# VHH binders against p80196: the designs that were tried, part 1

No score or structure here was measured in a lab: all are predicted.

Target 1, 213 residues: p80196
Amino acid sequence: SQDFDFFYFVQQWPASYCDTRRSCCYPTTGKPDEDFSIHGLWPNYKDGKWPQNCDRESSLDESEFSDLISTMEKNWPSLACPSSDGLKFWSHEWLKHGTCSALNQHAYFQTALDFKTKSNLLQNLNNAGIKPRNGDYYGVESIKKAIEKGVGHTPFIECNVDSQGNHQLYQVYLCVDSSASKFIDCPIFPHGGKCGSKIEFPSFSTNDDHDEF
Below, numbering starts at 1 at the first letter of every chain, in headers, positions and changes, except where a header shows other numbers; antibody chains are not in Kabat numbers.
F, E and O are the ipSAE of ESMFold2-Fast, ESMFold2 and OpenDDE, as the mean of both directions, binder to target and target to binder. V2 is 0.75 times the mean of E and O plus 0.25 times the DockQ between their complexes.
[cut] marks letters that were taken out.

## First folded at step 1 (VHH)

Design a1 (framework vhh_etentamig_d1)
Fold by ESMFold2-Fast, scan of step 1:
Structure a1 (fold): chain B 213 residues (1-213), chain A 123 residues (1-123)
Amino acid sequence: as target 1 above (213 residues)
Amino acid sequence: EVQLLESGGGLVQPGGSLRLSCAASGFTFSSYAMSWVRQAPGKGPEWVSGISGSGGSTYYADSVKGRFTISRDNSKNTLYLQMNSLRAEDTAVYYCAKDLYGDYWEDSYFDYRGQGTLVTVSS
């Protein structure tokens, strides 16, 4: 089925993926940038259901989007173990969601890359004084307002839990019209990953982030 | 190729118990976190419970915590949900879900198919 009402455009915060008890595996290109990265662009119905796997014969073909590979390695990396070049992650996103989008592979990936640039999440949060720092907590409503001010539409904020039990900013959902042309108000918000009233916006730990004794 | 087949649903009175099963095939079962997701009539899908690939970690929605127990048998490629103290609000179609990336049991990473298994709690 290629019938759908809108897309979720989903971005993840890599440090929050990596600081859970399960941890993560960095891409073969190394530690990702401290920026939001794309999870996917997901066709969805207004009732909260979604189409998936709409064309079993449409395998990922790297030659169709070879011009986008380097940009995707930066903006759409896989953090799943084992360490990888991202192709398995992009293949999964294409097969499950992309085949339902009515877009070809190049257009599907290019569109998601364009929406990442347009949403400009990290800068919009920074403009409101919301910056990634281990131990710093922010009101969920403040995060939503900062993004709404920059993008023009209210996001859904998904939280997860780090290895120490702290609730943290994990994913941001924005909605896109069915023609993949513009952000819209979400017809329905997703249900999972409920946040507390204040959540951590963590950064990646590095050796140079530690004070000398 | 990936197939998930849910079973064990039925009609039960409030306070009763049911055990749901999900038979998995087409992937290395022990390498993936698994979840149960339900959808009540007129509602969107609700994540119910998750379990790590090894079975060492389990997670529950507040609405079912203390009443439901998720478990898995990796030798049989089967996921279970033991549902106790059932309530009318537990009435839903229950779906088995494979995690998108492997051993990462986040609600956002669902990958499920099929008709699910219907649980009706009525008196």
Scores: ipSAE 0.007, ipTM 0.217, lowest interface PAE 9.0, mean pLDDT 84

Design a10 (framework vhh_etentamig_d1)
Fold by ESMFold2-Fast, scan of step 1:
Structure a10 (fold): chain B 213 residues (1-213), chain A 125 residues (1-125)
Amino acid sequence: as target 1 above (213 residues)
Amino acid sequence: EVQLLESGGGLVQPGGSLRLSCAASGFTFSSYAMSWVRQAPGKGPEWVSGISGSGRSTYYADSVKGRFTISRDNSKNTLYLQMNSLRAEDTAVYYCAKDSYYGSGSYDEYYFDYRGQGTLVTVSS
């Protein structure tokens, strides 16, 4: 039934998305919480490749997960412009990644929401004294160790750069087994977004320094 | 409807050069990061290069860094890839891709929504 090796479970730090040179817009529900938000749950192969768009005819059906909508608005918002309710983002993630998951729509979205709760990234970082604040930098190894202590598995940390060129915490990748039941050690780490030895964990208070186009 | 139309592919000898173009329509070109992605015969897609909407930031896969140059002309809605010092391993269909701003604007192939029909580049002796 399923033909992939594992999932990447990807969470994003919204302030780091919004302070780069790309466009950023708050959801129609307003400013997102100062918390990690879900980017996606992505089927992957051990060789670093992945399946995508496995059933282009399987459109997002809101009636299949209507009980999850409010929770998804909070935990899986779109920061893409123009401001939106998130449906296009969830449709994108379902069509590209969800259709390859061997899960139905309700199970796919519920599973991602459950892993966000279970990973508890912000609290695990806070327990180690790693707190969001503009101008505060932390060793990337300390961030990894704090998450590993709470989750039981080593994350991949993706960095981006703000409009001033400062390296910052952008995305956290954890790996999930192919049955979508538990976190596992990543068979292979993703590429891209290399971090410096110390990176900023920014808050929304510097968003005045965001994208010009 | 987003439309991306690649051109400039062809047959070249190892060590040669080629310039690819991508004509974009159906979206505000300067608001989106753009990428080049390639797919060699029998292989999956590989992200090659990315450029920010403004053109101020460029990114390259290690396999092409120092040989390829990405650029854009926002007044013409056109993306370019200058390919120098071509190798047999560069043989692939090259696709222009619009990066997704759904959650993340990373220059990884996870983050592009649309790609064109592609242009074939063959590097052979």
Scores: ipSAE 0.013, ipTM 0.227, lowest interface PAE 8.2, mean pLDDT 84

Design a11 (framework vhh_etentamig_d1)
Fold by ESMFold2-Fast, scan of step 1:
Structure a11 (fold): chain B 213 residues (1-213), chain A 125 residues (1-125)
Amino acid sequence: as target 1 above (213 residues)
Amino acid sequence: EVQLLESGGGLVQPGGSLRLSCAASGFTFSNYAMSWVRQAPGKGPEWVSGISGSGGSTYYADSVKGRFTISRDNSKNTLYLQMNSLRAEDTAVYYCARETYDYVWGSYEDAFDYRGQGTLVTVSS
């Protein structure tokens, strides 16, 4: 039987990763789409703790999910420096979180890709008039309501700060049942990265001169 | 076996100073960026400061900028946080953290693959 209570399904906003003082490096495939991208699918406990590194011998095997690689490059890129193809990021996510999921590698990555499509975060925000644009701020409750209307469940919104100290939309957490079949109401929300009442939803304009073609 | 061991916490009055140390073992210290993360009673973790593996780049949260200084001594495998002009709001358990090999900033869970057990800093009169 499974040894955890639910998953966090975590998506990040690439422009918010990139406009910090640490900055970023675009993937070797070039500038990512202006869309949410997958951070991970994380087994978790109802008490806020989580399992990790559940099988030290289970290394990432690209042959097990070679059919998914181009889709993962688009939807699950690494923005960490130096510029990379994403394999190290996917390896990190698999080893730390995936090995605890009770899914094989193909099912783990396919499941995350499927939830990214189902959540459709950018379109759900756009439908409510919440659009990425530097200098535009939105109420955090409006962001939550827009996502809840589209997905059926309240997200957790994680904020970070840009290089100027402005609070911004950084990551969106949704919860998935332990069988990895559907979104559920989160049993518990994470504690980090708290937002102010209004946050920026930035575009890539602060980093436009760093794309790779 | 990766180990991070913090020391130097204690009780200080507002306006005082304190220096935290973190002794690292079980890995090549100079290959990893390091950070200090704090957690106040009843609050979630807050990133405080970071330093590159070489020590050439340092970063600070706005709440501590100008008051705290991060540094490292790679010959001693030790990370430091010099805290000046301490305020009651700086009261927290301070954790030494090793930044993950494929660093994903902004997530405390994935930005740091190892954290120490923490050292308590209490700022009170």
Scores: ipSAE 0.007, ipTM 0.230, lowest interface PAE 9.3, mean pLDDT 85

Design a12 (framework vhh_etentamig_d1)
Fold by ESMFold2-Fast, scan of step 1:
Structure a12 (fold): chain B 213 residues (1-213), chain A 124 residues (1-124)
Amino acid sequence: as target 1 above (213 residues)
Amino acid sequence: EVQLLESGGGLVQPGGSLRLSCAASGFTFSSYDMSWVRQAPGKGPEWVSGISGSGGRTYYADSVKGRFTISRDNSKNTLYLQMNSLRAEDTAVYYCAKLDEYGSYWDEGGMDVRGQGTLVTVSS
């Protein structure tokens, strides 16, 4: 069957995408906000397997979610090269994951936007004194605790490595029930991308840090 | 344009070994992280192993760690999976996958391309 057990709700830290050896390309709308952005909402099984590409004929139809496009450009941008308007990224996420969600296109994208608002990751981290600053490192357990305090559930923290070899906060995984109604404790955490004990939370630009000098 | 062609599967006894190959074309192979994903009969896909574009970093699912080795030859645009100490539970179609440039993850199956697959049957 096409049934599944839960969703991963995945949010990405754009500065950590951009500071790797691969670098990035800003969206055609320009430099994204210094905030977490949506990667996706991924149906998954509790044994670690996943459904994908559940309806190859259900192509992305921009007219079905035209009212959301402006909000998606802000909250779900593509940082992949070449610079783009995000439609290819949203199409990728819809075809691979969205078609397995039992939601129509509008509901799928609206649901992800709503969970981003509800998770409020940057504010929850800031409330614990965890702020994006180049050169500042934070304990992974402190990051998890800050998010758990705000959301009510323990996240999985994925790390990547910048161009200089520093381990950094890259993506945050929260889990959502199969009806897409609420956050839940993750039945299983993802593999790979596991962090060390302390990681950097980088900012987009060190030049912005000196505006008040 | 992007093509992935897996080979090397077959019937093997428990405890035996196989080496899978994946020939890649249509993209700059060394610029993309690659993965092996398997799908057992009647089951959903399961991530097996991943390797960075340079080959400098490798990752493994707990079920295969210590038994399987992922590697790549960027000069030949080829990905490999050396499978040792094979078990009946390793029976599956194995797929080569290019990791999604949109920042997809090794283990959720964040890959935007799969090949046709190669069948591995571990049976006495």
Scores: ipSAE 0.210, ipTM 0.567, lowest interface PAE 4.0, mean pLDDT 86

Design a2 (framework vhh_etentamig_d1)
Fold by ESMFold2-Fast, scan of step 1:
Structure a2 (fold): chain B 213 residues (1-213), chain A 121 residues (1-121)
Amino acid sequence: as target 1 above (213 residues)
Amino acid sequence: EVQLLESGGGLVQPGGSLRLSCAASGFTFSDYAMSWVRQAPGKGPEWVSGISGSGGSTYYADSVKGRFTISRDNSKNTLYLQMNSLRAEDTAVYYCAKGSEYWDSGYFDYRGQGTLVTVSS
């Protein structure tokens, strides 16, 4: 049963995760592709609150989604230190958010992978001439419009700050109906991570120091 | 088991200051980003500030930028929030939150019991 109003479907830009003062650690599979990656699929309420940790007894069971592991390593990697195979990150997302989704583990992860394919963020941005490149800045409204044109719904854009103090595209939030079947207009946008009027869309660093740990 | 215990809240006049503390246990503190989130009466949770595991990066909501300072002491497993120039709209229960390594999403894994901050004349 659906005890929530909608999902946030959250994708991150790996280069923007990695170029902060915190830096990052590449997955054990190596440097990620220059593409958006999944952060999560988060049940949420219309008032901006969210359910979490809805079944603490439901541990991540790799055998339930072993057919998805290779695809998840590519599309849902952990960039957090220390370098990892992603299981700890997927376990975190499942326990905190997935247990509230009314989906089993396989369906939860498959659904997020499907929405990444459907949203096609990088291609939709490229179609509007918005391409990753260090030093290039784009209007936040142009980024939103490019995604809206491709997906049919306005995203929330979350920004962070690189090690030099530049505001940059960090995460894209889209909303999904409570049955996890389609994108919808977001009933409410999240708080925090506000952007300036123009933000950088950085390319991924070639510095291999990020995968040593 | 993860435990987060907040302290330092209280009644303060507008323009005053308070320092909140959060004692953490049950996990390797330095491996995790930490956040402060607050919830005002009748409102949803609002992310206030975050700090990386090493303490090298800090982030703030626009509403508190320039007034609040987040810091941590990894040797003591303690998170701090120095709150200056307090306003009536800062009145809320303040929660220490352990995030995933993606704490800057505004979501968190664990939340403490909270400490009440009341700013009034």
Scores: ipSAE 0.011, ipTM 0.197, lowest interface PAE 9.5, mean pLDDT 84

Design a3 (framework vhh_etentamig_d1)
Fold by ESMFold2-Fast, scan of step 1:
Structure a3 (fold): chain B 213 residues (1-213), chain A 124 residues (1-124)
Amino acid sequence: as target 1 above (213 residues)
Amino acid sequence: EVQLLESGGGLVQPGGSLRLSCAASGFTFSSYAMSWVRQAPGKGPEWVSGISYSGGSTYYADSVKGRFTISRDNSKNTLYLQMNSLRAEDTAVYYCARDTYEYDSSGYYYFDYRGQGTLVTVSS
C-alpha cells in the first residue's frame, strides 16, 4: 500500500562529522551530547533507488510538530555551518525524504525519534566494550555484531575520513518496514562510505571549530 | 550561480613558495567552510586543507602540515593557500572547494562545488 519498499533509518556520530576537513558548527543550543544523532528516515526501493521530493507544496510547518522541537534539538541537531537551530536541516529532510514517507510531519519526526530510542546504539556498543575515545580502533565486524545483538538486525556501517586521514565510524544504517512500525533486515545495503577492517570511534576533541554566528 | 575561480598556480623550484587564491561568488561565502583539494596526474583527489566559516579553525593533511597555511578573507570572498617548502610530490591541480551544507552519505561525495583548478608544477 506504500509507494516504496522500506526506509533507511540513518544515524550519524557527531564527533566524526566534526573532525573532518569540513569541520562543523555546534547548534545554537551548544555542544551536542556524545551520542548518535538522527540524520534521517529515508524511503527506499529494493533495487537501491529511492523516491525524493514527492510533494513540493508540503513545506515544513513548525506548528505541526512544536511539541517535538526540544527533543529534536537534542536528537536531530544540525552540525552544518553556520550554527543554527536545526529548522533548515529538518526542512531539507522533510522535503526530500519525508514527503515520500506517507506520514504527516508530526508522525514522520516522532517515528524517527522513536527509532533512535529503540536502536539505543551507544549503549549497545558500550555493552560490547566498544566505547568512543580518540585513538581507539575497533573491527567493523565487531561493531556490526554488537548492534545486531541489541537491535536484532544487521546494520550497514558507513565510514568517513578525519582531517588526518584516519578511517572512522560515521553513520549507522538500520532498515524499517514501509509502514514505519518495526526494524527489518535490510533488503539491500547502500553503497559508498567504505570502511577498512579497523576503524576509529572518536570522541570530541579540542580541534572542533566551535564557530557560532 | 555558484562560482569558484582559482589563481596563483605555476612552475616553481623545489623548496620554493607559491600562494593560491580562490575568488568565490554566487553564494554567502562567510556561511561556508572551505577546503583545498588537489589531484596529481593519474591519482584520485586528495584533501589538503580546510578552514571553518569564520577562519577560527584550520585543518591540514599530514602530507602538508607545517608547510601550508590556509586562510580566508570574508570581506573579499576569497580563500588562500600559502604553500612553502614545496616538493615534487606537491605537483597537482589544486581545487578550491565549498564544503557541503547538505548532509550526504555517498562514499564518492567530497564537496558540493569546486572550481576549475589551478596547476602547480614543482620541478627543477
Scores: ipSAE 0.013, ipTM 0.184, lowest interface PAE 8.4, mean pLDDT 85

Design a4 (framework vhh_etentamig_d1)
Fold by ESMFold2-Fast, scan of step 1:
Structure a4 (fold): chain B 213 residues (1-213), chain A 124 residues (1-124)
Amino acid sequence: as target 1 above (213 residues)
Amino acid sequence: EVQLLESGGGLVQPGGSLRLSCAASGFTFSSYWMSWVRQAPGKGPEWVSGISGSGGSTYYADSVKGRFTISRDNSKNTLYLQMNSLRAEDTAVYYCAKSGDYEWYDESGAFDIRGQGTLVTVSS
């Protein structure tokens, strides 16, 4: 049997996490950047199943990736309540998914950070005229096409709903080969989190009516 | 630590109903989204339904909308799935799943399956 077939590389849009009825808590560093952030790098099987918790005794060891912590605080923050420094979130991702990756802790986190940089989702969307703004909606197929043009592979788009029930861009899934070296076409797409025909690409609300700089 | 114990499965004829229960312990139940996930023989896991910690928001897979109802009783640390108008395609082992601190409902590996599940067989 195979260890696993591929990874999902999952990135989240923070404003879409925060504007639901569940709401959110900003990380201890404050309001996240207006950019995609990493959710995780998840080993998966091509039949839709996945390995998890492959070494229940492998604890997160900060000394193994201390050089990455500041970059992870920016690119992989926790928005769960209460406000945190992200360590519990990274520990969860390592224990559930990272232990199945065949990578050590430093390589696992570095690889995800590298794929975030390489995917460059926000700039690829911007290049197609798809920009975050409350009240602006885009066709899901246009979002997929913009990402495919920049990355070379078709993403899966996961939607959630804001507190009023409006469908919005929530997570972007790209696939990575089992050696964690390159993006590939996804062997299988997840289901659930279904989008409407057009979805909002929201921004965080501003509390100033007259912005000056 | 976290324990989830599913019950209420069984053999039922098409068009019938079942109510599944999940007894939770080892965590602050009311603070977490809970989901039902099912796995049919030879297939991957499929997210079925999710409910917020307060019970104020519920979500369903398109395949079960209008037929299934998710609910919770936070005073009893128990999650429920009322299943009506059952079809052969609903035959699966049903698992109760706790969300992670950052997780949302889905089948992409973002939920913990901690119990043995409960088998639902829809057959005449």
Scores: ipSAE 0.014, ipTM 0.173, lowest interface PAE 8.0, mean pLDDT 84

Design a5 (framework vhh_etentamig_d1)
Fold by ESMFold2-Fast, scan of step 1:
Structure a5 (fold): chain B 213 residues (1-213), chain A 124 residues (1-124)
Amino acid sequence: as target 1 above (213 residues)
Amino acid sequence: EVQLLESGGGLVQPGGSLRLSCAASGFTFSSYAMSWVRQAPGKGPEWVSGISGSGGSTYYADSVKGRFTISRDNSKNTLYLQMNSLRAEDTAVYYCARGEYYDILTGYDYMDVRGQGTLVTVSS
């Protein structure tokens, strides 16, 4: 069939975006929370290909999801420079990926927000003793197992490299069925962004406050 | 209004060099990271290199590290790609793009504007 097979639901770790050589710019609302944030909800084919730009005439209409804007500013911010309110980032995600989803704009954005809440990545990692802190490293397999225990499905973990050359947790990919109703096992994992055996889970800044492990 | 125009492509021998240029207009050039992306005949697009708005940070795909150098001149609104030690596998149309490479699956998530491209052919 011509329909897509599943979605990638992609979340990023903002501190790992910001501590690379490319730099980052905080949203106009200020520094994001220390939590995972949404990158996107991407229709995909089981052979690893994907549809994109399925309706170039369907421009982002802020009035169709005005009730979600505050929640999106918190959970789906743009960290790209220059500093922005996020509308350009959401417009990009809608035009490239959202128009292929078979969802209207409100449903597309609401669905991604709901899956962020359901995945509860930070809490699932914390439950396994995996907590963000500069200088702390964790086995990639331990990160995968912690998420799998909480979500029920194995994630793909994408790593990037900080300005000092340290490999770190950057993005987490989960898969969602084509009706956008539930998490599923990924039919195929993306390539690239591969991790070493142990990776850093960084915080936004070094904190001199005392903390028990 | 936003426009990117690439130039400098052509035919070169293996081991040769080329310098690509991209003239930007219609936006505050120094406020944006910029990238080079290439597409070889019959292949999907590949992110090649990126540079921060200030020019203080540069990034390269493993396939071009040590051979290519990205730079910019914000006073002239121009992006450059210096390509050395060219190989047959570098043959592609090269595109200037506004934004950063973030997406390992699609390769283009923060690149919202792309030029028309300039062809580079590496052949003897």
Scores: ipSAE 0.012, ipTM 0.279, lowest interface PAE 8.1, mean pLDDT 86

Design a6 (framework vhh_etentamig_d1)
Fold by ESMFold2-Fast, scan of step 1:
Structure a6 (fold): chain B 213 residues (1-213), chain A 124 residues (1-124)
Amino acid sequence: as target 1 above (213 residues)
Amino acid sequence: EVQLLESGGGLVQPGGSLRLSCAASGFTFSDYYMSWVRQAPGKGPEWVSGISGSGGSTYYADSVKGRFTISRDNSKNTLYLQMNSLRAEDTAVYYCAKEGYDFWSGYEDAFDIRGQGTLVTVSS
């Protein structure tokens, strides 16, 4: 249908993006903060399908959200290679998902930034004693409970594997109503990225070591 | 270079109304998105509302949607916030902010300037 039912609000853990076999490239602004970053705000249907690419003529126009650029560089960076300013990533998210949102470009990006602030994932996890540190593992149910206590709704936790095969916290999905006003219970959870019972919550290296090769 | 001056705050009873103004100078006002940001005593700052340079697009935080109206007069370099149906939780210092100011990212003290603020107190 033309109308969608809800949004997934998707945040990623940058250290878990970067410690895989494919690795990553830091943004032009440098190493990202040790915090969750936005992946996107995705219109979805209750049957698990989603609309995409809903307006072929709506290109990303930086002038429509120039006031948000600095905030987006911090909260919505691209970790894909090569190193970039993020515009191609935001363009991809706008064209694929944003054009289906019924929001204009400024409202779409502002809404995602607002939900990142409201979800406050890292602080909610830290309040429960769940802190990023290489080699430390936490129960997936404990992670879910900590987020639910702070946000009011159960998240979906997506895992990936690092270069050594360790399962880790990769992305957190929360659901937002179709008017983009509030978090809701997810009508349906996404598939894939299954976690073990305990997963690593890795941090960025603090050793000042860089691979010289 | 850039200067922002807020006015219009005061003491008002719950259910009352106030209109805030922000006089801007030192830049081409019509080229920039403008925002209202507030900070309640003992709390972090909260973005309230924003308006595009032309005035064609307006945005509101959920907490004020339907009660507050942002507007601008580009001929006078002035930003406005009409606040209706005021509640005790609207009590805060209200700041006018030029494009680039963003408290969520910790970018509040960046090269962009926000004004001195105007205090709004909603109490009976």
Scores: ipSAE 0.000, ipTM 0.095, lowest interface PAE 17.7, mean pLDDT 83

Design a7 (framework vhh_etentamig_d1)
Fold by ESMFold2-Fast, scan of step 1:
Structure a7 (fold): chain B 213 residues (1-213), chain A 124 residues (1-124)
Amino acid sequence: as target 1 above (213 residues)
Amino acid sequence: EVQLLESGGGLVQPGGSLRLSCAASGFTFSSYAMSWVRQAPGKGPEWVSGISWSGGSTYYADSVKGRFTISRDNSKNTLYLQMNSLRAEDTAVYYCARDLEYSSSWYEDYFDYRGQGTLVTVSS
């Protein structure tokens, strides 16, 4: 098997992806749910480095995970332009990260889907009164505590900035043991993605072109 | 295979100008945001500038804002960086980088470099 120390399990907030100056393109299935979506499940070393592209000839094979495709379209959509069915995004994640995981394709994608369900980020935030709404700001430490209370482990919170320069909740990192069986305390947190002390938790705008006729 | 070939570097005096080019192949260039990243001797990589897939939006590090201009020509699969008012601290190897569509706001941690880079030395 592969020698690495842990996984980052990375989830993104779609409204924060879409409200930047880069903007976004909705997947061919349409506007995503107002929920966290999977970015990836990334093997990592405890020194902050990571393996990547461990088998560049291992192409994504849809027949290996055809039973998961509808669930992945909902929970792991591509918001990158141009609008797509997500296959290219999943292929990218498999080739760069999945090939280093010691899991086959079905197990890799199923495992990420299971951890999304287990982390239950939106409900855990809601239980602490932290709800998506444009103009509402929350302390980063309060966000971390809410997730820690629900999951049992402290997340890393990554921020980006919207088109107006407001800092916002963008991605949540949790750590998973090397056997992909359970959440663990992160051996090391990533750096970058600077957050202010309070950050916005935006919702999709009611004036968004994609919300209207 | 993704390939990015940088050119246009060289030795310039402080206050001078250079134009860098990056020839892209092996992917649909017009579908990707692109960036320039530099690495000074003995230092880690620093993101310099980014441009959206259409060229309609550009972004700059505070250290270069007002001096550098990023642009692209999708018909030629080429990315450019116009560098004006160069300073000694701009001395670095400059890399053309394909922004991963799925990259976070930590863009510098999520680039694929396929070129050798091009050396820019700013010295009298």
Scores: ipSAE 0.012, ipTM 0.246, lowest interface PAE 8.4, mean pLDDT 84

